VH-VL binders against q0atu2. Designs and how they scored, part 206

Target 1, 119 residues: q0atu2
Amino acid sequence: MLDKKARIRTSREYRNVFEKGKRLSGRFLIIYYVENALDNNRFGFITNKKIGMAVIRNRIKRQLRAIVREYQGQVKNKHDIVLVARAGIGKSSFEGMEKDYIAIMKKAGLFARNANKID
Short names: E, the ipSAE of ESMFold2; O, the ipSAE of OpenDDE; V2, 0.75 times the mean of E and O plus 0.25 times the DockQ between their complexes.

## First folded at step 8 (VH-VL)

Design yb6 (framework fv_ivicentamab_arm2; at its last look DockQ between E and O 0.65; V2 from the best seeds 0.00; counts 0 for: pae E 4.8 > 2)
Fold by OpenDDE, look of step 8:
Structure yb6 (fold): chain C 119 residues (1-119), chain A 119 residues (1-119), chain B 110 residues (1-110)
Amino acid sequence: as target 1 above (119 residues)
Amino acid sequence: EVQLVESGGGLVQPGGSLRLSCAASGFTVSDNYMNWVRQAPGKGLEWVSIIYRRGSTDYASWAKGRFTISRDNSKNTLYLQMNSLRAEDTAVYYCAREYGDWEYYFDYWGQGTLVTVSS
Amino acid sequence: AYDMTQSPSTLSASVGDRVTITCQASQSIDSWLAWYQQKPGKAPKLLIHKASSLESGVPSRFKGSGSGTEFTLTISSLQPDDFATYYCQQYDSYSGEAYTFGGGTKVEIK
């Protein structure tokens, strides 16, 4: 699990990202991202009811957190990043989600263009 | 030298099934993202399915439930099981390797195998 | 309705002509746009990846350019070997499909 300092926790923090951040859409994910005044990145996760039942939404969140944690060291620092799950993510594979995450993060310029998969 | 060789195409009646094979050489299938892409006669290219490095699979929305992508690591071979075939599934089916480091393009293609669905 | 719109569908040109093919994405994409050449009865051949990187062995008369939502493939001086159908391709389709291709552009002799 992500450290508490690496998590967006308050409604106010989420609102700040949505209002001031940039938005990019991927296959399974939409990300909102904005620079923060910290020395670390913070991540938020949104899964709404269109994804499916609560058990599915929780599974998706768990998987997204796992992906974010795995690639945490390759993300540019000082960003608040909110991941919003799109409707199709409920039927996606974990590796598909991972691939989409990397792609959209590259698009956002939050990963280096030459960022590689971590084995 | 990298090479992909599809086989298994042929004539099949509507509602029938067919399994395509793609024998790979010069690289390891299980270390790469492998895809099926089809092309109806006189039409454009259409992505069908992908199998990821760890074995997860994804499909085009229209292919879900009827098509199954798989691989045999010992044979270094990719497969596409097609069930409940329809006339609109008539196409040349290509196996294609995605360049394996988050580049999102297909660097090697097989010669394709023709599948004709007709009564 | 499509994530990638390719134009024109057909292009008639002569040897020596400058040819331009365009692909428009439904949303901004990074550099993961590829161009392929396909001749009748043959598999697609990769020409350009990452919008502007020429694949090994591809003649320098082929050039990929563009960013955001607009991309172009240019053949500076069309050669007899270049008459074929060309496709653009992207990943990360907003439609939910993993990969999408342009509709293709058939470059035929005038």
Scores: ipSAE 0.831, ipTM 0.929, lowest interface PAE 0.6, mean pLDDT 93
Fold by ESMFold2, look of step 8:
Order: C-alpha cells, then sequence, then structure tokens
Structure yb6 (fold): chain C 119 residues (1-119), chain A 119 residues (1-119), chain B 110 residues (1-110)
C-alpha cells in the first residue's frame, strides 16, 4: 500500500530508529521516530506473537498501513517512524487504532502546520 | 443546550438482560464519540464502552461479549444492551460525550440510571 | 492493569483552606489528564483538561498543574460547594482498557 521508498526495510534502518529516536506511547501503539537524511518519510510496522495468530497480526498491520497512508500527507517530512503494536491492540476497532495514531502523532509534533485540518 | 438523559435502569436477576437508553439533545450523537461509564455504589468510575463517529465500537475487557453499545441516529439516542448480568454489574450507568478534538476527556455527562442485579 | 494513584483517599478541610490533591501515573502521560468533581448522587463534572486548562464556568480557585507522571489539583480557598469527590483521569492509556480513572479523593468537612 505504501510506496516502496516510504517503507523502512532493513534491520539497520529499524535499529537506527530504536536507538537514536524518540519514543511515545499511546493506548494501542508506541511510536519511535527520528529525523532522516532523505526527502521523504519512511514508516515501519511491528507486531509480535503476543498480539495473536498470524491472521490477526496481518489484519492489524494492514489496518495500520491504511491509517498511515490516509494521513501521510499531513506528516512533516524527513522522519523515520516505527509503529509498534501493543499487546492489547487486537481488542481495538479500526477507528480506535486511527484515533490513537492521530493522538500520538499530534503529541509528537509530527503533523505539519500547513497540513489539512485533522478531524 | 447539551443534554443527555439515561433511562431503562432497574432491578434485574442475575443472568438477566436490560437495555439502557441515552436520549441526546443540543448536538448530534453520530458526530461525536459517545461513551458509557459506570459507578458501583460507593465506588469509583469505570469506563464501559465507546461508539465512534463512523459506528465502530470498543469495550472494556470485562464487558466484551456481554454488553453491546449502539445508536439510532434518527432518534439521536445511544443504547447499551446488557446481557448475562451479574451482581458486580450493579452500578449507576452514565452516558458521556467525549470532546472530539483528539483529547479523550468527557465534557458532558447524563444524570445516570441505576441498574441493580440481585436475586 | 495500568494504575493511576490518587492521594489522599480522604481529606478533611474547612471552608477557606487550601487543598491539594495529587495524582501519580505509573508511566509518562505528558499532559493528557483530566480532573472531575462529583457530588453525592450527581454526575461527574469536568473541571480541568490537559492537566491545567480550566473548563468554561469553573471557578478560578481551581488550578491544575503537572506533566509526565505527577499532577496536582489545588483549591486555593475551599468553598462550601467544593465538598465533593475528585477524580483524575488519564486519557492516553497503556492497556487495552480505555480511560483510566484514579481511585478518587473525598474532600469532607472537618
Amino acid sequence: as target 1 above (119 residues)
Amino acid sequence: EVQLVESGGGLVQPGGSLRLSCAASGFTVSDNYMNWVRQAPGKGLEWVSIIYRRGSTDYASWAKGRFTISRDNSKNTLYLQMNSLRAEDTAVYYCAREYGDWEYYFDYWGQGTLVTVSS
Amino acid sequence: AYDMTQSPSTLSASVGDRVTITCQASQSIDSWLAWYQQKPGKAPKLLIHKASSLESGVPSRFKGSGSGTEFTLTISSLQPDDFATYYCQQYDSYSGEAYTFGGGTKVEIK
């Protein structure tokens, strides 16, 4: 769903975000984020087996990617951002995940000031 | 003038069912995040359930599978269907409007309706 | 479950006293905290949101402060209308449970 250039791909790239980035927690998500040297943002997604079976984890990743895609135009450029699903996320609806994403991205100051109004 | 009026509380036997209503005026229920919150006699406040603007729902873990939040937009009314009731469900049940600006606090509450589960 | 610890659980005070109630979060919640007042037999009433922002119509004697893990509600000169139970609520929960309320602080007449 996300363009190939907007994805964090390698273990080194993920490690850089975890080791050098800032961390914020929400209800269902944790984000790690750091400035990058690119012209664009990159996103990574982590779910673990504590969340549930593979079908559940794949559903959650798909939902999170859809949320990120919807709001990616509002995000300040030049950031690597990793979304880590918390163990309880499988109990959340899609709108619950979306609300949490918006809240933590606002808290992190990652929405651009000239971006479209956030609902 | 924003008002929330709960009704449908009463005495019910363990294992029974009850449907609570919350009639809203002064705002549109479907434009807002609407919640149920309960309070056992002499105890603190406990979140029960939310219905989001687009109709998705989330529940406290102890309520999931037994309670169902819903709404009727033509009547501007929120509902809580409670099944398999237990003594520990005895409480005053409030409906509450959440402020819709990415902050998850409750700006308006109804006066509550008492549910007593006793044999 | 994620805990919000309020202290004290009960507080006896006289009209005119300065009252301070604390709320401790086990992890940082930045400023995502609300305070509510509840009188017996009545619904909770929002006093403060985002830790320190007074809700419209709330008397200026109520002040919220704090960030991160430690928050306070202060009533600078207690009035008869202020004898009630006060709840903090974090609204950036770290569990699958949504809005987590503190256990409450009952402010009673001495």
Scores: ipSAE 0.191, ipTM 0.695, lowest interface PAE 4.8, mean pLDDT 86
ESMFold2 (binder alone), look of step 8: mean pLDDT 89; pTM 0.912

Design yb7 (framework fv_ivicentamab_arm2; at its last look DockQ between E and O 0.48; V2 from the best seeds 0.00; counts 0 for: pae E 3.1 > 2)
Fold by OpenDDE, look of step 8:
Formats: sequence, structure tokens, C-alpha cells
Structure yb7 (fold): chain C 119 residues (1-119), chain A 119 residues (1-119), chain B 110 residues (1-110)
Amino acid sequence: as target 1 above (119 residues)
Amino acid sequence: EVQLVESGGGLVQPGGSLRLSCAASGFTVSDNYMNWVRQAPGKGLEWVSIIYRRGSTDYASWAKGRFTISRDNSKNTLYLQMNSLRAEDTAVYYCAREYGEWEYYFDYWGQGTLVTVSS
Amino acid sequence: AYDMTQSPSTLSASVGDRVTITCQASQSIDSWLAWYQQKPGKAPKLLIHKASSLESGVPSRFKGSGSGTEFTLTISSLQPDDFATYYCQQYDSYSGEAYTFGGGTKVEIK
């Protein structure tokens, strides 16, 4: 699990990202991102009922957190980033989800353009 | 030298099945993201399916349930199992390799194999 | 609705002409666009990736440009070997498909 310091936790924090941040859409994800005044990045995760049952939504959140954690070191610092799962993500593979995350993060300029999976 | 060679195409009746093969050389299939892309006669290119490095798979929305992408690592070969074929599935089917990791374009293509679905 | 609109569908030109093909994305895709050349009976050949990076062996008369939602492929001086169909391709399709191709542009002899 992500460190508490790396998590968006309050409604106010989420609202700030939605209102002031930029929005980009990927295949399975929509991200909202905005610069914060901290020394670390914070991540939020949203899975709506359109994704599926609670069990599915929880699985997706768990997978997204795993992906974010794996690539956390490659993300530019001082950002609040909210990941919103799109409807199709419920049927996606983990690797597909990972690929989409990397793609959209690169598009947002939050990853280095030459960033790739670290084994 | 990188090479992709498709085979298995032919004439099949509607509702029939066919399995395509793509023999790869010069690189390891399991170390790359491999795709199938098709092209109906006189039409454009259409993505069909992808198999990721860890073996998970994704499909175009229209292909789900009828098409199955797989690979045999020992043979360094990619496959596309096509079931419940329809006339609109008539096309040249290409196997294509995605360049590197998270690059999102196809650097090598096979010569294609023609699948004709007709009564 | 398509995630990528390519224009024109057909283009008639002469040797030596400057040719421009356009692809428009439904949303910003940064520079994640590739261009392919396809000749009759042959597989597509990668020409350009990341919007403007020319593949090895591709003549310098081919140029890719653009970012965001608007992209162009330019052939500065059309050669006989350039008569073919060209396709743009993206990832990050909003439609949910992994990859999306433009409808293609057939460059034919005037």
C-alpha cells in the first residue's frame, strides 16, 4: 500500500485537484493532476459504480495502487494526481492497465519521455 | 534480422473457425508486445488484439469472445484463434511487433495472411 | 466517431510536388503518433514515430510534425517510389481500443 503521505485523503484535496488541475484521458484511465506545495506526490483513486460491483472496484483500486507504487520513483515531484477509472477498466488486464497508466503519465509530462518499466 | 511470417489464412465458411500463426525470428516473442492488425480488402487498418510480455491479452471490442491471441514461447510463434467467423472478418491479417517498451507503434510487420469468409 | 481523422482520403500529385497529409485526434495525444507507408500487396512500413522521428532508412523528404491534436506528414518533393497509401496511428484512444489508425490517404499519380 502507498504511504499515507503519498495519498490524497480528504474531499477538499480531491476538489482542489478537480478544480485547479489538468485533465487527460487514456484508454482506461482519466487523470487529474496539479502541482502541490509538498516535497512528495500524492495519489487519489476513484472507481465509480459503472466499473462494476464493489468487489471489482476494490480490485481495480488495488491494482492501480500497485501500478502507482511501482512507478512512483519515475513521476515528477510535487504533484497531486487523481486516477479515475473508466468503465472499460473492469475488463482490462493488469498489464494493459499498466501500459495505459504509463502512456497517460507520459502524455501529461509527469513521466520522462524515455521512462519505461523498471525490473 | 527481424522477421515475421504469418500463415494459416484461407477460405472458410461463415460460422467456421481458423487459427493463424506468426513465426518470429530475430527476437523473442515473449519479450515483446505482439499484436494482430487486420485490413479488409480496399479498406484501412484495424487493430485486433495484443498479448503482453507476461501473457495477458486485450482485444478490440468487436473481437472479444470470438478471437483469442496466444503464443508458444518454445516455438517463438504468435497465434490468433478465430471462431464464429463472419463475412466482415474477411481481411489480410498482419502480426506486428510494438517497438521496445511503452513506445506505442509497430516497427515490424509480417507480410500478412488472407482470410476469406464466404459461403 | 473515430479517434483519428485523416485527410484527404485521396491525393493526386505529380513527381516533384509537395504533399501534405493531416491527422486530427479527438483529444490530445502529445506526440504519440506514427506514420506508415503501404504499397499494394505489401505490409505497412513504419516511416515516422513520436510525431517527428524519422525511421532509419527513410528519405529525408519525409517529415512529420505536430503535437496535441493536429499532425501532418509532409513529402517535400514527391518521388515515384512515394506513390502509396499512408496511415497515421495512435495509442491512447478514447474509444477504448488499444490502437487507432487513420482512414488512410492514397497518394496517386495525377
Scores: ipSAE 0.781, ipTM 0.918, lowest interface PAE 0.7, mean pLDDT 93
Fold by ESMFold2, look of step 8:
Structure yb7 (fold): chain C 119 residues (1-119), chain A 119 residues (1-119), chain B 110 residues (1-110)
Amino acid sequence: as target 1 above (119 residues)
Amino acid sequence: EVQLVESGGGLVQPGGSLRLSCAASGFTVSDNYMNWVRQAPGKGLEWVSIIYRRGSTDYASWAKGRFTISRDNSKNTLYLQMNSLRAEDTAVYYCAREYGEWEYYFDYWGQGTLVTVSS
Amino acid sequence: AYDMTQSPSTLSASVGDRVTITCQASQSIDSWLAWYQQKPGKAPKLLIHKASSLESGVPSRFKGSGSGTEFTLTISSLQPDDFATYYCQQYDSYSGEAYTFGGGTKVEIK
């Protein structure tokens, strides 16, 4: 789904987003985002142990990756975007997380107009 | 013309159950985020639950496990099944349509149906 | 209690008065706030979204202002139809699992 080119991979890459980027909070998510020098977007995902055990955190990351994949064709290029799961995310359904993502991304101005959706 | 009409309220003893209905017209329930909101006598408004467009559901913490939101798309009708009712659940229950896909305010409300829980 | 503090809880006024209702958020919600009017025995009706955007068909005597943590609803010249209870509601997406309403302000005839 997200290939290697679309992932934030190194500590330096993450630190750049946190230090230089803008921050928006949602109900279950926080995003940090900054323009990059590439021709594509990159995504990073953070859960901490306050969310739950590793099984729960892995489930949450899988759900967030699925949401990002569904809407990635709408995202304006040239951004590094880190999604941070908030401690209360375990209370939410998948569609609750999805709605929160849509709201944050629209408020951030990160969705392009009239872009085709991916399957 | 958008219209929401609640029904199914009434007097019930503590521990009892009721099912509320909300008949919608002028729009399709499954294309929208639909909510239940309640108002205890002399009190303010309190969110109860949401059903998302694809059928996922979320609840206020105090309602989880006792209340179930659902819908019947063929009847364009929203439901709230209320079990293990307590005196503190006495309220007028409204159904409400959420505006748009990424905003969280309610553009249309029903007239409400009164639920009274007392022995 | 709600994260929104609404004041006053009750307000007594006469036709023609200028009425101001305040809503205070516990932390910044930018402009993501709606105002509703609820007449006795009726459902709430949306008046204003995004702090100051008046809904179609709402009289121009209603005005919403503010951003961040403090918001006001002002009725410039109270009419008989305006005696009602008014609620604010924050809709900033960070607010947790519950939509948060203010406690309400009842505007009564003096």
Scores: ipSAE 0.415, ipTM 0.789, lowest interface PAE 3.1, mean pLDDT 87
ESMFold2 (binder alone), look of step 8: mean pLDDT 89; pTM 0.910

Design yb8 (framework fv_ivicentamab_arm2; at its last look DockQ between E and O 0.57; V2 from the best seeds 0.00; counts 0 for: pae E 4.8 > 2)
Fold by ESMFold2, look of step 8:
Structure yb8 (fold): chain C 119 residues (1-119), chain A 119 residues (1-119), chain B 110 residues (1-110)
Amino acid sequence: as target 1 above (119 residues)
Amino acid sequence: EVQLVESGGGLVQPGGSLRLSCAASGFTVSDNYMNWVRQAPGKGLEWVSIIYRRGSTDYASWAKGRFTISRDNSKNTLYLQMNSLRAEDTAVYYCAREYGSWEYYFDYWGQGTLVTVSS
Amino acid sequence: AYDMTQSPSTLSASVGDRVTITCQASQSIDDWLAWYQQKPGKAPKLLIHKASSLESGVPSRFKGSGSGTEFTLTISSLQPDDFATYYCQQYDSYSGEAYTFGGGTKVEIK
């Protein structure tokens, strides 16, 4: 699980990323990201009712957290990153979500150069 | 030297079943994202299915429920089980390897195997 | 769904000609586009990824360009080995499908 220090927690923190950050879309995910003034990254996760009932949305959030944790060491530091699940994510396999995350993070330039060998 | 060799194509009647094989050499199937892509005679390329490194699968919407991608890691072989075949499934079927673990394009293709579905 | 439209469907050209093939995406795909070459009875071969990055061993007469919704593949001086069908493929996003290919452009000898 992600450490509490690595989580975006407040509405103000989320709003800062949405207002000041860059936005990129993938098949299952949208990311918003902005540099922060910390020594670490922070991650936030958004699911909405279009994805499904609360049990389904919570499962998706747990899966996304697991994916983020697996690759967090390869992410360039000092960024706040919000992952927004798109409506179709519930039909994806876990590995399909993982692949999409890797692709969009690479597209955003958020992986360190040597992270290209993460698989 | 990377090679992919498809086999198992042939003539089947509508409603029938067929199992395609793709023998891989020069790399390990389970370390890669492996795909099936088809091409109807005189037509373009159409993605069919993917199997991820850890065994999860995703399908084109028209193939879901009828086609099953799988692999046998001890034989380094990819499979496509095709059920409830229709005339529109007539095509050359290729297996293809994705470039890297996070790119969605194909660096190696097999020679293809022809599936003909007719009464 | 991200649809890809290639044009022309068929192109007649002579050795030495400059050939241009166009792909149009229905929505912006930035530069996440690949080009493949396919000869009759053969599998596709990857030529270009990321809209303009040549694969190793691909002759420099092949050039990819474009971003957003319009992309081109140009062969600066057509060679006998270049008579083939060319496909573009987007890999930025897709609906219900993992990958979307263009319909192809057959380059034939005049």
Scores: ipSAE 0.177, ipTM 0.706, lowest interface PAE 4.8, mean pLDDT 86
Fold by OpenDDE, look of step 8:
Structure yb8 (fold): chain C 119 residues (1-119), chain A 119 residues (1-119), chain B 110 residues (1-110)
Amino acid sequence: as target 1 above (119 residues)
Amino acid sequence: EVQLVESGGGLVQPGGSLRLSCAASGFTVSDNYMNWVRQAPGKGLEWVSIIYRRGSTDYASWAKGRFTISRDNSKNTLYLQMNSLRAEDTAVYYCAREYGSWEYYFDYWGQGTLVTVSS
Amino acid sequence: AYDMTQSPSTLSASVGDRVTITCQASQSIDDWLAWYQQKPGKAPKLLIHKASSLESGVPSRFKGSGSGTEFTLTISSLQPDDFATYYCQQYDSYSGEAYTFGGGTKVEIK
């Protein structure tokens, strides 16, 4: 699980990202990202009812957190990043979600373009 | 030089099965996202399936339960197992590689192999 | 249901003509769009990715533009080698499929 300092936790923090941040869409995810004044990145996760039942939404959040955690060291620092799950994510494989995350982060310039999955 | 060579196509009766192969050279199949795309005679392109780098798979909604994508890493070969074939499955089947940087387009295609389902 | 509409289905043109093919997405897909060229009996060939990035070796007369829901492929001056069928392809599918293709545009000689 992500450290508390690595999480967006308040409505105000989320609102700031949505209002001031940039938006990019992928297959399964939409990301909003904005530079913060911290020395670390913070991540937020949003799953709404169109994703499915609470059990599904919680599973998706857990998987997204796992992906974010795995690649955390490769993301440029000083950003608040909100991941919004799109409707189709409920039927996605974990690697499908991972692929989408990596691609959209690369497009955002938050990941190196030559970054690859590291086992 | 990158090359993809499909094989295994042919004539099969409705309800029959067929396994297609795609031999890759110039790159490692397991390091890339590999896809099958088909094209009915005189029709457009239709995505069939994808196998991700760690081996998880996704399918078009119409392909689920009848088609299985797999690979043999030792042979650097991609496969498509097709069961319960129908007349509407008649098509040229292409294997296609996605660009290696987790992009969402197909940069290399095989020549295709024709599958004809007819009684 | 398909979430990509490509038009026109067929286009008759002469050498030297400016040709425009359009693809429309049902929802915004940002720039997750590729264009392919296919000649009879051959596999599709990638021309453009990310809406406007020209693949290596592709003539500069090919241009991709657009973002969001509207995309265009333009051939500034049609050459004999350009008579073929063209397809757009998107990743950001809203239909549940991983990838969807446009219906294709056959560019034929007038």
Scores: ipSAE 0.807, ipTM 0.923, lowest interface PAE 0.6, mean pLDDT 93
ESMFold2 (binder alone), look of step 8: mean pLDDT 88; pTM 0.901

Design yb9 (framework fv_ivicentamab_arm2; at its last look DockQ between E and O 0.59; V2 from the best seeds 0.00; counts 0 for: pae E 3.9 > 2)
Fold by ESMFold2, look of step 8:
Structure yb9 (fold): chain C 119 residues (1-119), chain A 119 residues (1-119), chain B 110 residues (1-110)
Amino acid sequence: as target 1 above (119 residues)
Amino acid sequence: EVQLVESGGGLVQPGGSLRLSCAASGFTVSDNYMNWVRQAPGKGLEWVSIIYRRGSTDYASWAKGRFTISRDNSKNTLYLQMNSLRAEDTAVYYCAREYGSWEYYFDYWGQGTLVTVSS
Amino acid sequence: AYDMTQSPSTLSASVGDRVTITCQASQSIDSWLAWYQQKPGKAPKLLIHKASSLESGVPSRFKGSGSGTEFTLTISSLQPDDFATYYCQQYDSWSGEAYTFGGGTKVEIK
């Protein structure tokens, strides 16, 4: 759903975010984020087997990608951002995940001005 | 002027049911994150349930399966259906409006309605 | 597993007194804390958000301060209208559930 330039692609890119980035936890999500040297943002998504079976993990990834796409125009540029689904995320409604994403991104300072009008 | 008015509380036997209402004025219920919060006698405040702008719902774990939050947008009214009531559910139940899209604090509360579960 | 501990549970004070209420978080919540006032038979009313930001219409004698794990609500000169119970609430998204309240502090007339 995100184009190729807006995604984190390599193991080295993921390791850089995990090793050098800041970490914030929400109710259902953890984000890792670090400034990059590009003009754009890149996003990565992690769902591990503790979340559930492949069908459940794929649904969660689809939901998170949709949420990120919805708000990507409001995200400050020049960041690599990895979203990690927490084990309890399968209990959340889609809007609960969306609210958590908005909250954690605002706390991280990653939304630009007028983020309050994202709804 | 924002106003929230709860009703429907009363005395009920253990195992019984009640439906609480919260009539809202001065704002549109469906444009906001609406919550139920309870307060047992002599105790603090405890979150119960949320209904999101687009109608998704989430619950405290102890309420899931027994309580159902809903709304009627044509009446601008929030509801809480409570089934299988127990003595520990005795509390004043408030409806509350959540501020903004990412902030988890409540800017407006109703007056509350008392639910007493006792034989 | 976030607990909010308020102290004292009750206090007695006279009009004009300086009153301080403390709220302790079990883990850091940065500044994501709200204070509510609740009078008997009434709903809680939001006083302060973001630890120190007064809600519109709240008298300036109310002051919130703190960050991390320790927060205070101070009433610089207690008025008759201030005899109430006060609750803190953390809303740090990191904590999981952002709806965690303190146990309350009842401010009573001497």
Scores: ipSAE 0.298, ipTM 0.739, lowest interface PAE 3.9, mean pLDDT 87
Fold by OpenDDE, look of step 8:
Structure yb9 (fold): chain C 119 residues (1-119), chain A 119 residues (1-119), chain B 110 residues (1-110)
Amino acid sequence: as target 1 above (119 residues)
Amino acid sequence: EVQLVESGGGLVQPGGSLRLSCAASGFTVSDNYMNWVRQAPGKGLEWVSIIYRRGSTDYASWAKGRFTISRDNSKNTLYLQMNSLRAEDTAVYYCAREYGSWEYYFDYWGQGTLVTVSS
Amino acid sequence: AYDMTQSPSTLSASVGDRVTITCQASQSIDSWLAWYQQKPGKAPKLLIHKASSLESGVPSRFKGSGSGTEFTLTISSLQPDDFATYYCQQYDSWSGEAYTFGGGTKVEIK
C-alpha cells in the first residue's frame, strides 16, 4: 500500500487537482495532475458506480494502487495525480491497466518516454 | 532473423469456428506483446486482440466473447480461436509483434492468413 | 466517431512529386503515432514510429512530423516503389480500443 504521505486524502486536495490540474484521457484511465509544493508525489483514485459493484470498484482501486506503487520511483516528482477509472476498466486485465497507465503518464510528461517495464 | 508465419486460414460457414496459428522465430513470444490485426478485402487494418507478457489478454469490443488469443510457449506459437464466425469476419488475419514494452507500434508482421466466412 | 481520421483516401501522383498524407486524432496523443506502408497482397511494413523516427532501412525521402492531434507523412520525391497504401496507427484510443488505425491512403500513379 502507498504511504500515507503519497496519498491524496482530503476532499479539498482532490478539488484542487480537479480545478487547477490538467486532464488527460487514456484507454482505461483519466488522469488529473498538478504540481504540488511537496517533495513527493501524491496519488488519488476515483472509481464510481459506472465501473460496477463495490467489490469490483475496490478491486480496481487495489490494482491501480499496485501499479502506481510499482512505478512511483519513475514518476516525476512534485505532482498530485488523480486516477479516474473509466467504465471499461472493470473488464480489463491488470497488464492492460498497467500499459494504459504508463501510456497516459508518458503523454502527461510524468513518466520518462524511454521508460520500460521493470521486472 | 525475426519471422512470423500465420496459418490455419480457410473457408468456413457462418457460425463455424476456426483456429489460426502464428509461428514465431528469432524471438520469444512470451517475452513480447503479441497481437492479431485483421484486414477485410479492400478495407483497412483493424486490431483484434493482444496477449501480454504474463499471459493476460485483451480484445477489441466487437471480438469479445467470440475470439480467444492464446500462446504455447513451448512451441513459440501464437493462436487465435475464432467462434461463431460471421460474414463480416472475412479478412486476412495478421499476427504482429509490438516493439519493446511501452512503444505501442508493430515492428514485425506475418504474411497473413485469409479467413473466408461464407455459406 | 473514429479516433483517427486519415486523409486523403486516395492520392494520384507522379514520380518525383512531393506527397503529403495527414492523420488527425480525436485527442492529443504522445509520440506514439506510427506509419505503415502496404503493397497489394503483402503485410504492412513499418516506416515510421514515434511520429518522426525513421525505421531502419527506410529511405530518407520518408518523413514523419506533427504533434498533438495532427500528424503528417511526407514523401519528398515519390519513387516507383512508393506506390502503395499507407496507414497511420495510435494506441491511446478514446473509444476504448487498444490500437486504432487510420482509414488508409492509397497512393497511385497519375
Scores: ipSAE 0.855, ipTM 0.934, lowest interface PAE 0.6, mean pLDDT 93
ESMFold2 (binder alone), look of step 8: mean pLDDT 89; pTM 0.908

Design yc1 (framework fv_ivicentamab_arm2)
Fold by ESMFold2-Fast, scan of step 8:
Parts: C-alpha cells; structure tokens; sequence
Structure yc1 (fold): chain C 119 residues (1-119), chain A 119 residues (1-119), chain B 110 residues (1-110)
C-alpha cells in the first residue's frame, strides 16, 4: 500500500528518529518526527504487545498504513515520522484513529495549513 | 443558519429503552463529526458518543454496549438508541457538531431533550 | 485521564463588575481550550476557542487568556445577559481524553 521509499524499515533508521526527533502524544497515537535529507517523507509503524494479540496488532498496523497513505500529500516534505500505537488503540474505530492522526499531525505543524483537503 | 433540534426524551423505568433524535438543518450530518453530550440535573457536561463522517462510531466507556449512535442521511438526522437505562442516565441529552475534522470542540449544540429514568 | 478543574464553583456579582473564572488542566494542553456559556434551560454556546480566540458575535467584554495548565475567562464589565454557568473544555488530544470539561462556574446575581 505505501510506496517502499516512503517506509522506515531498518532499526538504525528508527533509532535515529527516536534519538533526534520530537515527540507528540495523541489519544491513540504517539508520533516521533525529524527532518531528513531526502526528497520525500518516510513513515514507520510500531505496535507493541500491550495492544493485544498478533491479529489485533496486525490489523492496527494495516489500518495505520492506510491512513498515512491517504494523507501522504498533506505532510510537509522531508520528514521521517514514526507512529507508535498506544495500548487503547485496539478499542478505537478506524475513523477514530484517522481523526487522531490528523489532529496530532496538524498540532505538530506537519500538515500544510490548508482549509481544503485534496478531495 | 445551522440548527439542531432534539426530540424523543421522556420518562422511562429502569431497564427501559429510549431512542433520541436530532434533526439537523443548514448543513449535512454526513459531512461532519456528530456527538451526543449529556448533563445530569445541576451537574456538568459529559461526552457520550461520536459518529464520524464515514459512519464509524466511538463511545464513552460507560456507554459502550448500552448506547448506539446512528444517523439517517436521507433525513439528515442523528439518533441515540439507549438501552438498559439506569437512574444515573437521567440527564438532558444534547446533539453537538464538532468544528472541523481535527478540532475536538463543539461549535453548534441543540436545545437538548430531557431523559428521566425513575420508577 | 486528565482533570479540568474550574474555580470558583459559584460566584456572586453585580452588573458592572469585573469577574474572572479560572480553569486548571492537570497537564499542559498548550492553548487547546474552549469556553462555553450556558444559561438556565438552554444549550451551551461556544464563546472562545484556542484559549483566546473570540467567536463571531460574542461581546468584546469576554476575554480568554492563558496557556499550558492555567487559563482564565474574564468579563470586564458584567451585563445582565452574562449571568450563566461557564464551562471550559480541553481539546488537546495529546492529553488523554479528547472531550474533558471543567466542572463549571455559576455566575449569579448578588
């Protein structure tokens, strides 16, 4: 779903975001984010065992990737962003996760200030 | 002008059910995040439930399993189905619209409808 | 869950008075706070969002201020129409529950 170049894939790259990035917490999500030296944004996703069984964690990860993909065009370019799911995310709806993502990204200043979405 | 009009409140016995309605005009409920918020007599405001633009729903933990939020797009009307009612559910129930897709404050409220749960 | 504490719970005032209502968040919410006015038997009405941004049609005698954990709503010269209960609400999703209201402050006639 998400283009391969838009994914943070190595432990080394995740560590860089955690060590050098800023942190913001939402209701269901925490993001860590830092500017990169690339021409594009990259996203990482972390779902830990506190969320629930593997089936639930895998569902959450798929849904978060879908949300990130949908809003990719609104994200300020040249950032590495890691989404960490909080324990309560397994009980939220898909749109609840989406709303939390939009809110946290806007409050972080990572979305372009824009009244209209792509649509 | 934006207007929200609630109806369906009344006196019910403990264990009973009620369905509240909220008729919207001046905007489309499916284009907005719609909420129910309640207020017990002489008490403060307490969030109950939300329905998102694409129809996902979320609930306060105490409302889950007993209350169901829904809408009818053709009637531009929001509903709250309340089952297994308890004395502590006695309150004025307000329909409220959220400002935008990521701000969690309410720009328009209905007049409210009183639900009294008493034997 | 983060708490929103309003003080005082009730205040008595006369027309022309300056009144100040305080709202405390248990953790920093930046400026993500709204104020509502509720008259007896009526729905809440949005007065202020983002701590200090006055809504269209709201008289300039209402002023919101503060950031972080301490916020105030000030009415510089109380009018008869201002006797009501006032609620703060945090909407900083960074701070736990998205829909947390303060306990309210009733402004009543002396």
Amino acid sequence: as target 1 above (119 residues)
Amino acid sequence: EVQLVESGGGLVQPGGSLRLSCAASGFTVTDNYMNWVRQAPGKGLEWVSIIYRRGSTDYASWAKGRFTISRDNSKNTLYLQMNSLRAEDTAVYYCAREYGSWEYYFDYWGQGTLVTVSS
Amino acid sequence: AYDMTQSPSTLSASVGDRVTITCQASQSIDSWLAWYQQKPGKAPKLLIHKASSLESGVPSRFKGSGSGTEFTLTISSLQPDDFATYYCQQYDSYSGEAYTFGGGTKVEIK
Scores: ipSAE 0.594, ipTM 0.835, lowest interface PAE 1.7, mean pLDDT 88

